# Designs tried in a protein design chat: VH-VL binders against Very-long-chain (3R)-3-hydroxyacyl-CoA dehydratase 3 (HACD3). Part 1

Every score and structure here is a prediction.

Target 1, 90 residues: Very-long-chain (3R)-3-hydroxyacyl-CoA dehydratase 3 (HACD3), of Bos taurus (Bovine) (a7yy55r5to94)
Amino acid sequence: VLTPHVYWAQRHHELYLRVELSDVQNPAISITENVLHFKAQGHGAKGDNVYEFHLEFLDLVKPEPVYKLTQRQVNITVQKKESQWWERLT
Structure headers, positions and changes below count from the first letter of each chain, unless a header shows other numbers; Kabat numbers aren't used for antibody chains.
ipSAE, averaged over its two directions, is called F for ESMFold2-Fast, E for ESMFold2 and O for OpenDDE. V2 adds 0.75 times the mean of E and O to 0.25 times the DockQ between the complexes of E and O.
[cut] stands for letters that were removed.
The coordinates of atoms that the task and the answers printed are left out; those that the model quotes come from them. Centres of patches stay.

## First folded at step 1 (VH-VL; from b6 with heavy chain D98S Y99E E100W G101D S102Y W103G Y104G D105N Y106S)

Design b10
Fold by OpenDDE, look of step 2:
Structure b10 (fold): chain C 90 residues (1-90), chain A 121 residues (1-121), chain B 112 residues (1-112)
Amino acid sequence: as target 1 above (90 residues)
Amino acid sequence: EVQLQESGPGLVKPSETLSLTCTVSGGSISDYYIAWIRQPPGKGLEWMGTIYTSGSTNYNTAVQSRVTISVDTSKNQFSLKLSSVTAADTAVYYCARSEWDYGGNSYFDYWGQGTMVTVSS
Amino acid sequence: DIVMTQTPLSLSVTPGQPASISCRSSQSLEYSEGKTYLEWYLQKPGQSPQLLIYEVSNRFSGVPDRFSGSGSGTDFTLKISRVEAEDVGVYYCMQGIHLPYTFGQGTKLEIK
């Protein structure tokens, strides 16, 4: 399984994930049991391939991720259930 | 070309609420932060707050208790409300945009022309 | 809050000569991912601020190469190799890593 590089940022009530994967079309993104599931075909560090990762959040999130595709990356926004600053993502 | 334009009353009475609108044209507001930055006459710049297109906000603690920033994505508009104004709130008010980055939303690449708001009786 | 301190607060420069502005932060502006969120803005007379430099040393689109930024940690510098009349205005440094985002006091650049 190839894993893309994922950067993250946060606000008190939101998480922002930046997946370093270009030319992505129709990614599979979902949250189940507080785990973000990502799978997509795109161009990453290991070339054109299927990239996948699963990320268990540190605290509870809402299971409705929103994503945007750009030329160079996939941006994922996740809502926190509780408004608070996280020390870490996972 | 992306353009930002501030609008609202140029005169507000003390204790009232200052209300401004930032209208974005020439491009989508998706995935952007909009910040409100003000500048009292002859003074420097003060960041008041930032809003993401999702509605997420950050405020400067100096005005947090009085400030509300909101977004209307259907109109490509962002709003600033500042309650209980005093003479100290007299300033040119700018809206500026920046793209999201994993480390934050630091640099503002597009600015409005600014709108002067005077607080006076 | 992070305090941004610029030096000098004003300078007068002969056209064609270099200029240098210092910006010191009260704490490090380095992000854990290796980026430093220090920007420089120029506000020309009667205009809105405009971005010059981001992430310490990256010139924004359209910014002449006579502008350069450098520094690390808490000490940063904006340099203009050859000042031109169009460079007149007030320069601001800004940190965008810790809330609230804060600007320096501004440095007014005038032409002799």
Scores: ipSAE 0.014, ipTM 0.688, lowest interface PAE 7.7, mean pLDDT 90
Fold by ESMFold2, look of step 3:
Structure b10 (fold): chain C 90 residues (1-90), chain A 121 residues (1-121), chain B 112 residues (1-112)
Amino acid sequence: as target 1 above (90 residues)
Amino acid sequence: EVQLQESGPGLVKPSETLSLTCTVSGGSISDYYIAWIRQPPGKGLEWMGTIYTSGSTNYNTAVQSRVTISVDTSKNQFSLKLSSVTAADTAVYYCARSEWDYGGNSYFDYWGQGTMVTVSS
Amino acid sequence: DIVMTQTPLSLSVTPGQPASISCRSSQSLEYSEGKTYLEWYLQKPGQSPQLLIYEVSNRFSGVPDRFSGSGSGTDFTLKISRVEAEDVGVYYCMQGIHLPYTFGQGTKLEIK
């Protein structure tokens, strides 16, 4: 299992994830039981491969992520269940 | 080119529900979120809430007990319902869009023309 | 709620003269990666608001270079280097880091 580079940022009501994969194919991105599930084919740090990760959020989030594929990355937005500043993502 | 247009009744009786529709034309709306912003006559702007096309919403705490924002993606329409209105809800109501992406955006780059709603018997 | 305070609330300017509008927030508008969610809008008479400046200092498409924004933390400024007749209207700052999003009370710019 190859893990992509993932960066994050926040404001009080939302989390933003940047997954560094390009040429993404067949993305599977979902949240169940407060865990983000990511799997996709793409070009990352270890070349053209399948990349996968799972991430349990620090606090509760809404289960419907929104995402956008760009030329160099996958951008994911996740709404927090309660508006607050998080010390960390997980 | 994305265009926004508000529609709905211009006169609403006190205690009833204000109901407005924002129709989006041009482009795909999946890459935007829509806000409702109001402006009482001669006053400033008040953000009421936002909605993503997924249906996820955020509301201003000042109105959150009375406001519902919804989307019908098959019609490219967003709705605002504000219950139990009073004269204080008399305002021009705007819908506005913001593109969403990494880091989030807060700026509203396209606005509808606005629709005046008067609360009076 | 973050309170956005604008000064002055109105100003009257001779065409060709500079103008400056201040906006102060009750809390820092910094985002975790150093981005600052501070925008400026102009509402011309009888029109909807239009975006001028986003993220403190970036001019929106089609906005003349006589408009500039600056500031950080809690203190922000919109400057017009040479006011023109078309600049008449009410200027609003807005923050988008904390819900609810909030606007300043507005600054009315008039031509002498």
Scores: ipSAE 0.203, ipTM 0.782, lowest interface PAE 4.1, mean pLDDT 88

## First folded at step 5 (VH-VL; from s21 with heavy chain D101E, light chain H98D)

Design c2
Fold by OpenDDE, look of step 6:
Structure c2 (fold): chain C 90 residues (1-90), chain A 121 residues (1-121), chain B 112 residues (1-112)
Amino acid sequence: as target 1 above (90 residues)
Amino acid sequence: EVQLQESGPGLVKPSETLSLTCTVSGGSISDYYWAWIRQPPGKGLEWMGYIYTSGSTNYNTAVQSRVTISVDTSKNQFSLKLSSVTAADTAVYYCARGDWEYGGNSYFDYWGQGTMVTVSS
Amino acid sequence: DIVMTQTPLSLSVTPGQPASISCRSSQSLEYSEGKTYLEWYLQKPGQSPQLLIYEVSNRFSGVPDRFSGSGSGTDFTLKISRVEAEDVGVYYCMQGIDLPYTFGQGTKLEIK
């Protein structure tokens, strides 16, 4: 399993993830049991491959992620159930 | 260019439910969040809530118990329902588009013309 | 809730002269990567609000370069280098770092 580089940022009520995976189309992104599941075909550090990761959030999030695709990356927004600043992502 | 247009009754009786629809044209409803913001006569702006196309919502706690925002991607519309209205809910109601990215944009870059809703017997 | 406080609440400016509006937040609007969630909106008479500035200093599309935003942390300023008649209206700052998103009281700009 190849794991892409994932960067994160936050506001009080939302988490922002930046997945370093280019040329992604139709990624599979879901949240179940407070775990973000990501899988996609794209170009990452290991070239053109299928990349995936599973990320269990530090605190509770809403299970409806949204994403945007660019040529260079996948941006994901996750809403926190409680508005608060997180010390870490996981 | 994206355009937003509010529609719904301009008069609502106390205790009834205010219902508005925002129709989006000239652009996709995807990749944005969609907000309702109201302005009582002669007063400032109050954010009421927004919805992502995923259906995920955030509401202003001041109205959370009475507010429901929904989206209909097939119609390129999103709606506002505000229950148990009182005179305090009399305002111009605006729908607006919100943008986001990594690091998050929270600005509302496009607004509807606004629709006046008066709560009166 | 984050309280946004604008000063002044009104100002009258001679055309061609500069204007400055202050906005103070009750807590920092900056997040870990250095972005600050502060916007400025203008509501012209009889119109809906329109975005002027986002992330403190970025002009939205079509906004004249006469408008500029600055500040950090909890203190922000909107400046108009040369006020024109079309600049008349009520200016609002807004924070977007925490829910609920909150606006300043508004600053009414009039022409002398």
Scores: ipSAE 0.721, ipTM 0.933, lowest interface PAE 0.8, mean pLDDT 95
Fold by ESMFold2, look of step 6:
Structure c2 (fold): chain C 90 residues (1-90), chain A 121 residues (1-121), chain B 112 residues (1-112)
Amino acid sequence: as target 1 above (90 residues)
Amino acid sequence: EVQLQESGPGLVKPSETLSLTCTVSGGSISDYYWAWIRQPPGKGLEWMGYIYTSGSTNYNTAVQSRVTISVDTSKNQFSLKLSSVTAADTAVYYCARGDWEYGGNSYFDYWGQGTMVTVSS
Amino acid sequence: DIVMTQTPLSLSVTPGQPASISCRSSQSLEYSEGKTYLEWYLQKPGQSPQLLIYEVSNRFSGVPDRFSGSGSGTDFTLKISRVEAEDVGVYYCMQGIDLPYTFGQGTKLEIK
């Protein structure tokens, strides 16, 4: 079980995550108790494997992440509970 | 080509709930955010809120206590409910689509035709 | 809320002549990742709004080259190099950097 490369960006009201995996199968993406849980099969830096990570957000987020698969990555958008600028993701 | 069509009653009594549905054809509802924007007669545009297909919403604070936006992926539809309406809620109501990407977007690329809703006794 | 102010509110143009519409925001629309959340829409008479320009200067698919957008920070401009009869309607700028998303009050373009 390997950790994928993950990048992030933000606006005042939402967070954007970019997970560098292609050919993603069976993605499991959820937020429980302000922790993002990610698990998927895909092609990443260490080849075809299961990739997984967990991420506790710096401040409160809404629990309904949205994602879409692209040719090169999984894009995830998460809504902040309060509109504000975050100095860091976690 | 994606098409959006608003539907619902054109007349709503004061204090009742305005209910509208937007039906999406020519594309999937799954990869976008979906918004309601209204325009009182002869006036400008007011964004009311949007929803992602996950159910995550953001609302205009001016209406947030009265508005609910929801999505029904099985019908390829999303909806607006606005409670406790008054004459000030008389407007043309548009549904609209926005694409999203890493780093976010805020534009609306496809709009419905609009439906006039009049709040009157 | 971010206030979007358009000038002029009404514009009368001879066909074939240029037109320019200004939009000023009460706060910067630029963000740290290099995006600027400013759009332009046209609402032709009796129609719903249609997207013209997104992120300051990008023409939406099918929008003629005579439309161009520019600006930065709080000051933005929509230009039409040669106005045609089909360009009549009300032009709106919109900001999307922060909630609620807000529109300018509109600029009505008419043919002389």
Scores: ipSAE 0.513, ipTM 0.872, lowest interface PAE 2.0, mean pLDDT 91

## First folded at step 6 (VH-VL; from c2 with heavy chain T53Y)

Design d5
Fold by OpenDDE, look of step 7:
Structure d5 (fold): chain C 90 residues (1-90), chain A 121 residues (1-121), chain B 112 residues (1-112)
Amino acid sequence: as target 1 above (90 residues)
Amino acid sequence: EVQLQESGPGLVKPSETLSLTCTVSGGSISDYYWAWIRQPPGKGLEWMGYIYYSGSTNYNTAVQSRVTISVDTSKNQFSLKLSSVTAADTAVYYCARGDWEYGGNSYFDYWGQGTMVTVSS
Amino acid sequence: DIVMTQTPLSLSVTPGQPASISCRSSQSLEYSEGKTYLEWYLQKPGQSPQLLIYEVSNRFSGVPDRFSGSGSGTDFTLKISRVEAEDVGVYYCMQGIDLPYTFGQGTKLEIK
């Protein structure tokens, strides 16, 4: 399993992820049991391939992620169930 | 160009539910969040809440117990319901589009023309 | 809630002269990645609000370069280098760092 590099940022009420994967189409992104599941065909550090990761959040999030695709990356937004600053993502 | 248009009754009786719909044209509901913002006559702006196309919502705690925002992607619409209204809910109600990117983006770049809702018996 | 405080609440300006509006937040609007969630909106008479500035200093599409935003942390300023008749209206700052999103009281700009 190839894992893409993921950056993260936050506001009090939301988490933002930037997945370093280009030329992505129709990624599978979901949240179950407070775990973000990502799988997509794209171009990453290991070239064109299927990249996947699973991320268990530090605190509770809403299970309805949204995402945007750019030529260079996948941006994902996740809403926190409680508005608070997290010390870490996982 | 994306356009937003509010629709619904302009008069609501006290204790009833205010219901508005925002119809989006010239763009998709996806990739943005969609907000309701109101303005009482002669007053400032109050953010009420927003919704993503996924159905995930956030509400202003000041109205949270009475507010429901929903989205219908098949109709390219999103709606506002405000229950148990009083005269204090008399306002121009705006729907607006919110953009986002990595790191977050809270600005509302497109607004409807607004619709006046009066609460009166 | 984060309180946004604007000054002045009203401003009368001679056409061609500059204008300046201050906005203060009750807490910092900056997050760890260095972005600051402060926007400016203009509501012209009889119209809906329209976005002018986002993230403190970025002009939204179509906004003239006469408008500029600056500031950091809790203190922000909107400047108009030379006010025109079309700039008349109520200006609002808004924070987007935490819920609920909150607006300033508004600053009414009029022409002398």
Scores: ipSAE 0.854, ipTM 0.949, lowest interface PAE 0.6, mean pLDDT 95
Fold by ESMFold2, look of step 6:
Structure d5 (fold): chain C 90 residues (1-90), chain A 121 residues (1-121), chain B 112 residues (1-112)
Amino acid sequence: as target 1 above (90 residues)
Amino acid sequence: EVQLQESGPGLVKPSETLSLTCTVSGGSISDYYWAWIRQPPGKGLEWMGYIYYSGSTNYNTAVQSRVTISVDTSKNQFSLKLSSVTAADTAVYYCARGDWEYGGNSYFDYWGQGTMVTVSS
Amino acid sequence: DIVMTQTPLSLSVTPGQPASISCRSSQSLEYSEGKTYLEWYLQKPGQSPQLLIYEVSNRFSGVPDRFSGSGSGTDFTLKISRVEAEDVGVYYCMQGIDLPYTFGQGTKLEIK
C-alpha cells in the first residue's frame, strides 16, 4: 500500500487536508469512528498507483467529509464537532 | 451564470414553521456550500447557517435550536426550516453560495433576490 | 461571537469625491498562512447584497478599481476613490474566521 503526501490546515470550526495526487480515479473518502479513510487511484510520488491512508483525528469531527479533485491534489474539508484550535491533527 | 432564487410563503403565523426553498440554476450545487442569511426590515444582515453539498451543516448558535438546512442535490435545491417563529423572525431571507478550497473561504459570491417573510397573526 | 463595528454608520458624499469606511473586529481575523477572513458587501437600494472585496483587498469580478480594501488584524478600511451615483447603498463588512459569521452594522452611503 502506498501513502500519499498529505498536508493540513485549520480554522476554529474546520480542518483542511490536501492530498497530493493528480489524475485521481475511484476516490473513497469517509469518516468512521473519528478516523478518516482515504483510498484512490492516482499519480503521486510513486507514479500511477493506488494510494491509501487512515488517520485518527485529535478531537471529535462531524461525519461526511467533503472533497474536490483539483489539477494537482484532492482537497478535503472536515468539520470539527466543537469550534476550537487544535495543536495537532492527530 | 449561476442564479439563486428563494421561494416559499410570505406570511407565517406565530409558533409555526417557516419553510423556504432556494433553487439553483446555471450551475451545480456540488463543490459549494450554501447559506441562508436574513435581514429584518431596516436592519442589518444575520447569517443563519450553511450546508455543504454532502448534507453537513453549521448553524448560528442564536437560532440553532430552531433551524434546519437541507439539500436536495437531485433537484439542485437547498432549503430552510425555522420552527416556532415569532415576530422577531420577520425578515427578508436570502440564499447565498460560497466557494471553498484548501484553507477554506467564507465569502458569499452569489445571492438570491431575497424573499420577504412576515410573521403575523 | 466576533463583533464587527463599522464607522461611520452613514455618510453623504459629493459625486467624484472619495469615501472611506472603517471596520473593526473584536478579535483578529488572521488565519495561518497569511489569510484574513474579511469581506465587504454592497447592498444597493432594493437589491440583495453583492460581494465587493474578499480577503481584505481582493476585488471580486466586475468590481470597479475605484474600490479598494486594506487593513490587517482587527482594523480594516474600504475606500472609494471617486464616488459615483451607482455606489449608493449600505456597505457591510463581514468576518468568516469563526462561527457564527458576523456582519458589521452597515454604513449607508448617500449622494449629496
Scores: ipSAE 0.477, ipTM 0.867, lowest interface PAE 2.4, mean pLDDT 91

## First folded at step 8 (VH-VL; from d5 with light chain Y31W)

Design i5
Fold by OpenDDE, look of step 8:
Structure i5 (fold): chain C 90 residues (1-90), chain A 121 residues (1-121), chain B 112 residues (1-112)
Amino acid sequence: as target 1 above (90 residues)
Amino acid sequence: EVQLQESGPGLVKPSETLSLTCTVSGGSISDYYWAWIRQPPGKGLEWMGYIYYSGSTNYNTAVQSRVTISVDTSKNQFSLKLSSVTAADTAVYYCARGDWEYGGNSYFDYWGQGTMVTVSS
Amino acid sequence: DIVMTQTPLSLSVTPGQPASISCRSSQSLEWSEGKTYLEWYLQKPGQSPQLLIYEVSNRFSGVPDRFSGSGSGTDFTLKISRVEAEDVGVYYCMQGIDLPYTFGQGTKLEIK
């Protein structure tokens, strides 16, 4: 299993993830039991391949992630259940 | 160029439900969030809430118990329902597009022309 | 809620002269990421609001370079180097760092 590098940022009510994976099409992104599941075909640090990761959030989030695709990366937005600043992502 | 247009009744009776629809043209509803913002006559702006194309919503707590925002991606529309209206809900209602990206960028870059809704018996 | 306070609430400016509007937030709008979520909107008479500035100092597409934004933390300023007739309207600052998104009271700009 190949794991892409994931950067993150936040506002009080949302989490923002940047997945370092280029040329992604039709990624599988979902949240179940407060775990973000990502899987996609793309170009990462190990070349063209299938990359995936599973990330359990520190606190509760809404299970409806949204994403944007660019040629360079996948941007994911996740809404927090409660508006507050997190000390860490996981 | 993306355009937004509000539609719905301009008159609503007290205690009834205000219903508006925003039709988006010239662009897809995907990749953005979509907001409702209102302005009482002669007053400032109040953000009511927004919805992502996924259907995930956030509401202003001031109206949360009465507000429902929904999205119909097949029609490229999103809607506002405000229940139990009173005279205090008389306002021009605007729909707007909100942008976002990694790092938290968000702003309302496109607005509808607004639609006046009067609450009166 | 984050309270946004604008000053002045109204100003009258002679065409060609500069204008300055202040906006203060009840708490910092800055992240550790280095971005600050303060926006400026203009609502011309009889029109809907339009975005002027985002993230403190970035002009939105089509906005003349006469407009500039600055500030940090809780203190922000919108400046118009040379006011024109088309700049008449009500200016609003808005914070986008926390929900609910909140606007300033608005500043009415008129031509003298």
Scores: ipSAE 0.676, ipTM 0.926, lowest interface PAE 0.7, mean pLDDT 95
Fold by ESMFold2, look of step 9:
Structure i5 (fold): chain C 90 residues (1-90), chain A 121 residues (1-121), chain B 112 residues (1-112)
Amino acid sequence: as target 1 above (90 residues)
Amino acid sequence: EVQLQESGPGLVKPSETLSLTCTVSGGSISDYYWAWIRQPPGKGLEWMGYIYYSGSTNYNTAVQSRVTISVDTSKNQFSLKLSSVTAADTAVYYCARGDWEYGGNSYFDYWGQGTMVTVSS
Amino acid sequence: DIVMTQTPLSLSVTPGQPASISCRSSQSLEWSEGKTYLEWYLQKPGQSPQLLIYEVSNRFSGVPDRFSGSGSGTDFTLKISRVEAEDVGVYYCMQGIDLPYTFGQGTKLEIK
């Protein structure tokens, strides 16, 4: 079980995560107790493997993330509960 | 071609709840976000809120206490409920689609035809 | 709320002549990662709004190339190089950098 490379950005009302995996299979992406849970099979820095990570957000988010698979990455959008600028992700 | 069609009662009594449905055809509700925008007669446009296909919402603070937007992916529909309506809520109501990517989007590429809702005793 | 101010509010144009519509926002619409969240819509008489320009300058699919958008920060412009009869309607700018998303008050374009 390996951790993928993850980048993030924000606007006042949303968080954007970019997970660097290609050929993603069986993505499991959810938010429970303000923690993002990610697990998927894909091709990453350590080849074809299962990749997994967890992130506890700095402030409250809404629990329904959305995601899209692209050729090279998984793009995740998370809605902030309160529109505000975050100094950090976690 | 993706098409959006608003439906619901055209007349609502004051203090009651306005309820509209947007039916999406020619495409899937998945992988997009969906909005309600209204236009009082002879006036400009007011964004009311949006919902992602996952159920996550954001609302205009001006109507936040009265608005509920929901999605039913199995029916390819999303809906608007606006409670405690007054004459000020008389408007044409549009549903609209938005696409999104890393960094989000704010624009709406496809709109329904609009449905007139009159609030009157 | 971000206030979007359009000028002029009404515009009468001789067919074949250019037109220009300005939109000013009360706050910058530029995101620190490089996008600018400013759109233009046209609402033709009796119709729903339709997207013309997204993210300042990108024409939506099927929009004629006589339409162009420009600007940055808080000041934006929609130009029509040669106005045609089908361009009649009300033009709205919209910002999407912060909630609530807001529209300008509209610019009515008429043929004279």
Scores: ipSAE 0.634, ipTM 0.895, lowest interface PAE 1.6, mean pLDDT 92

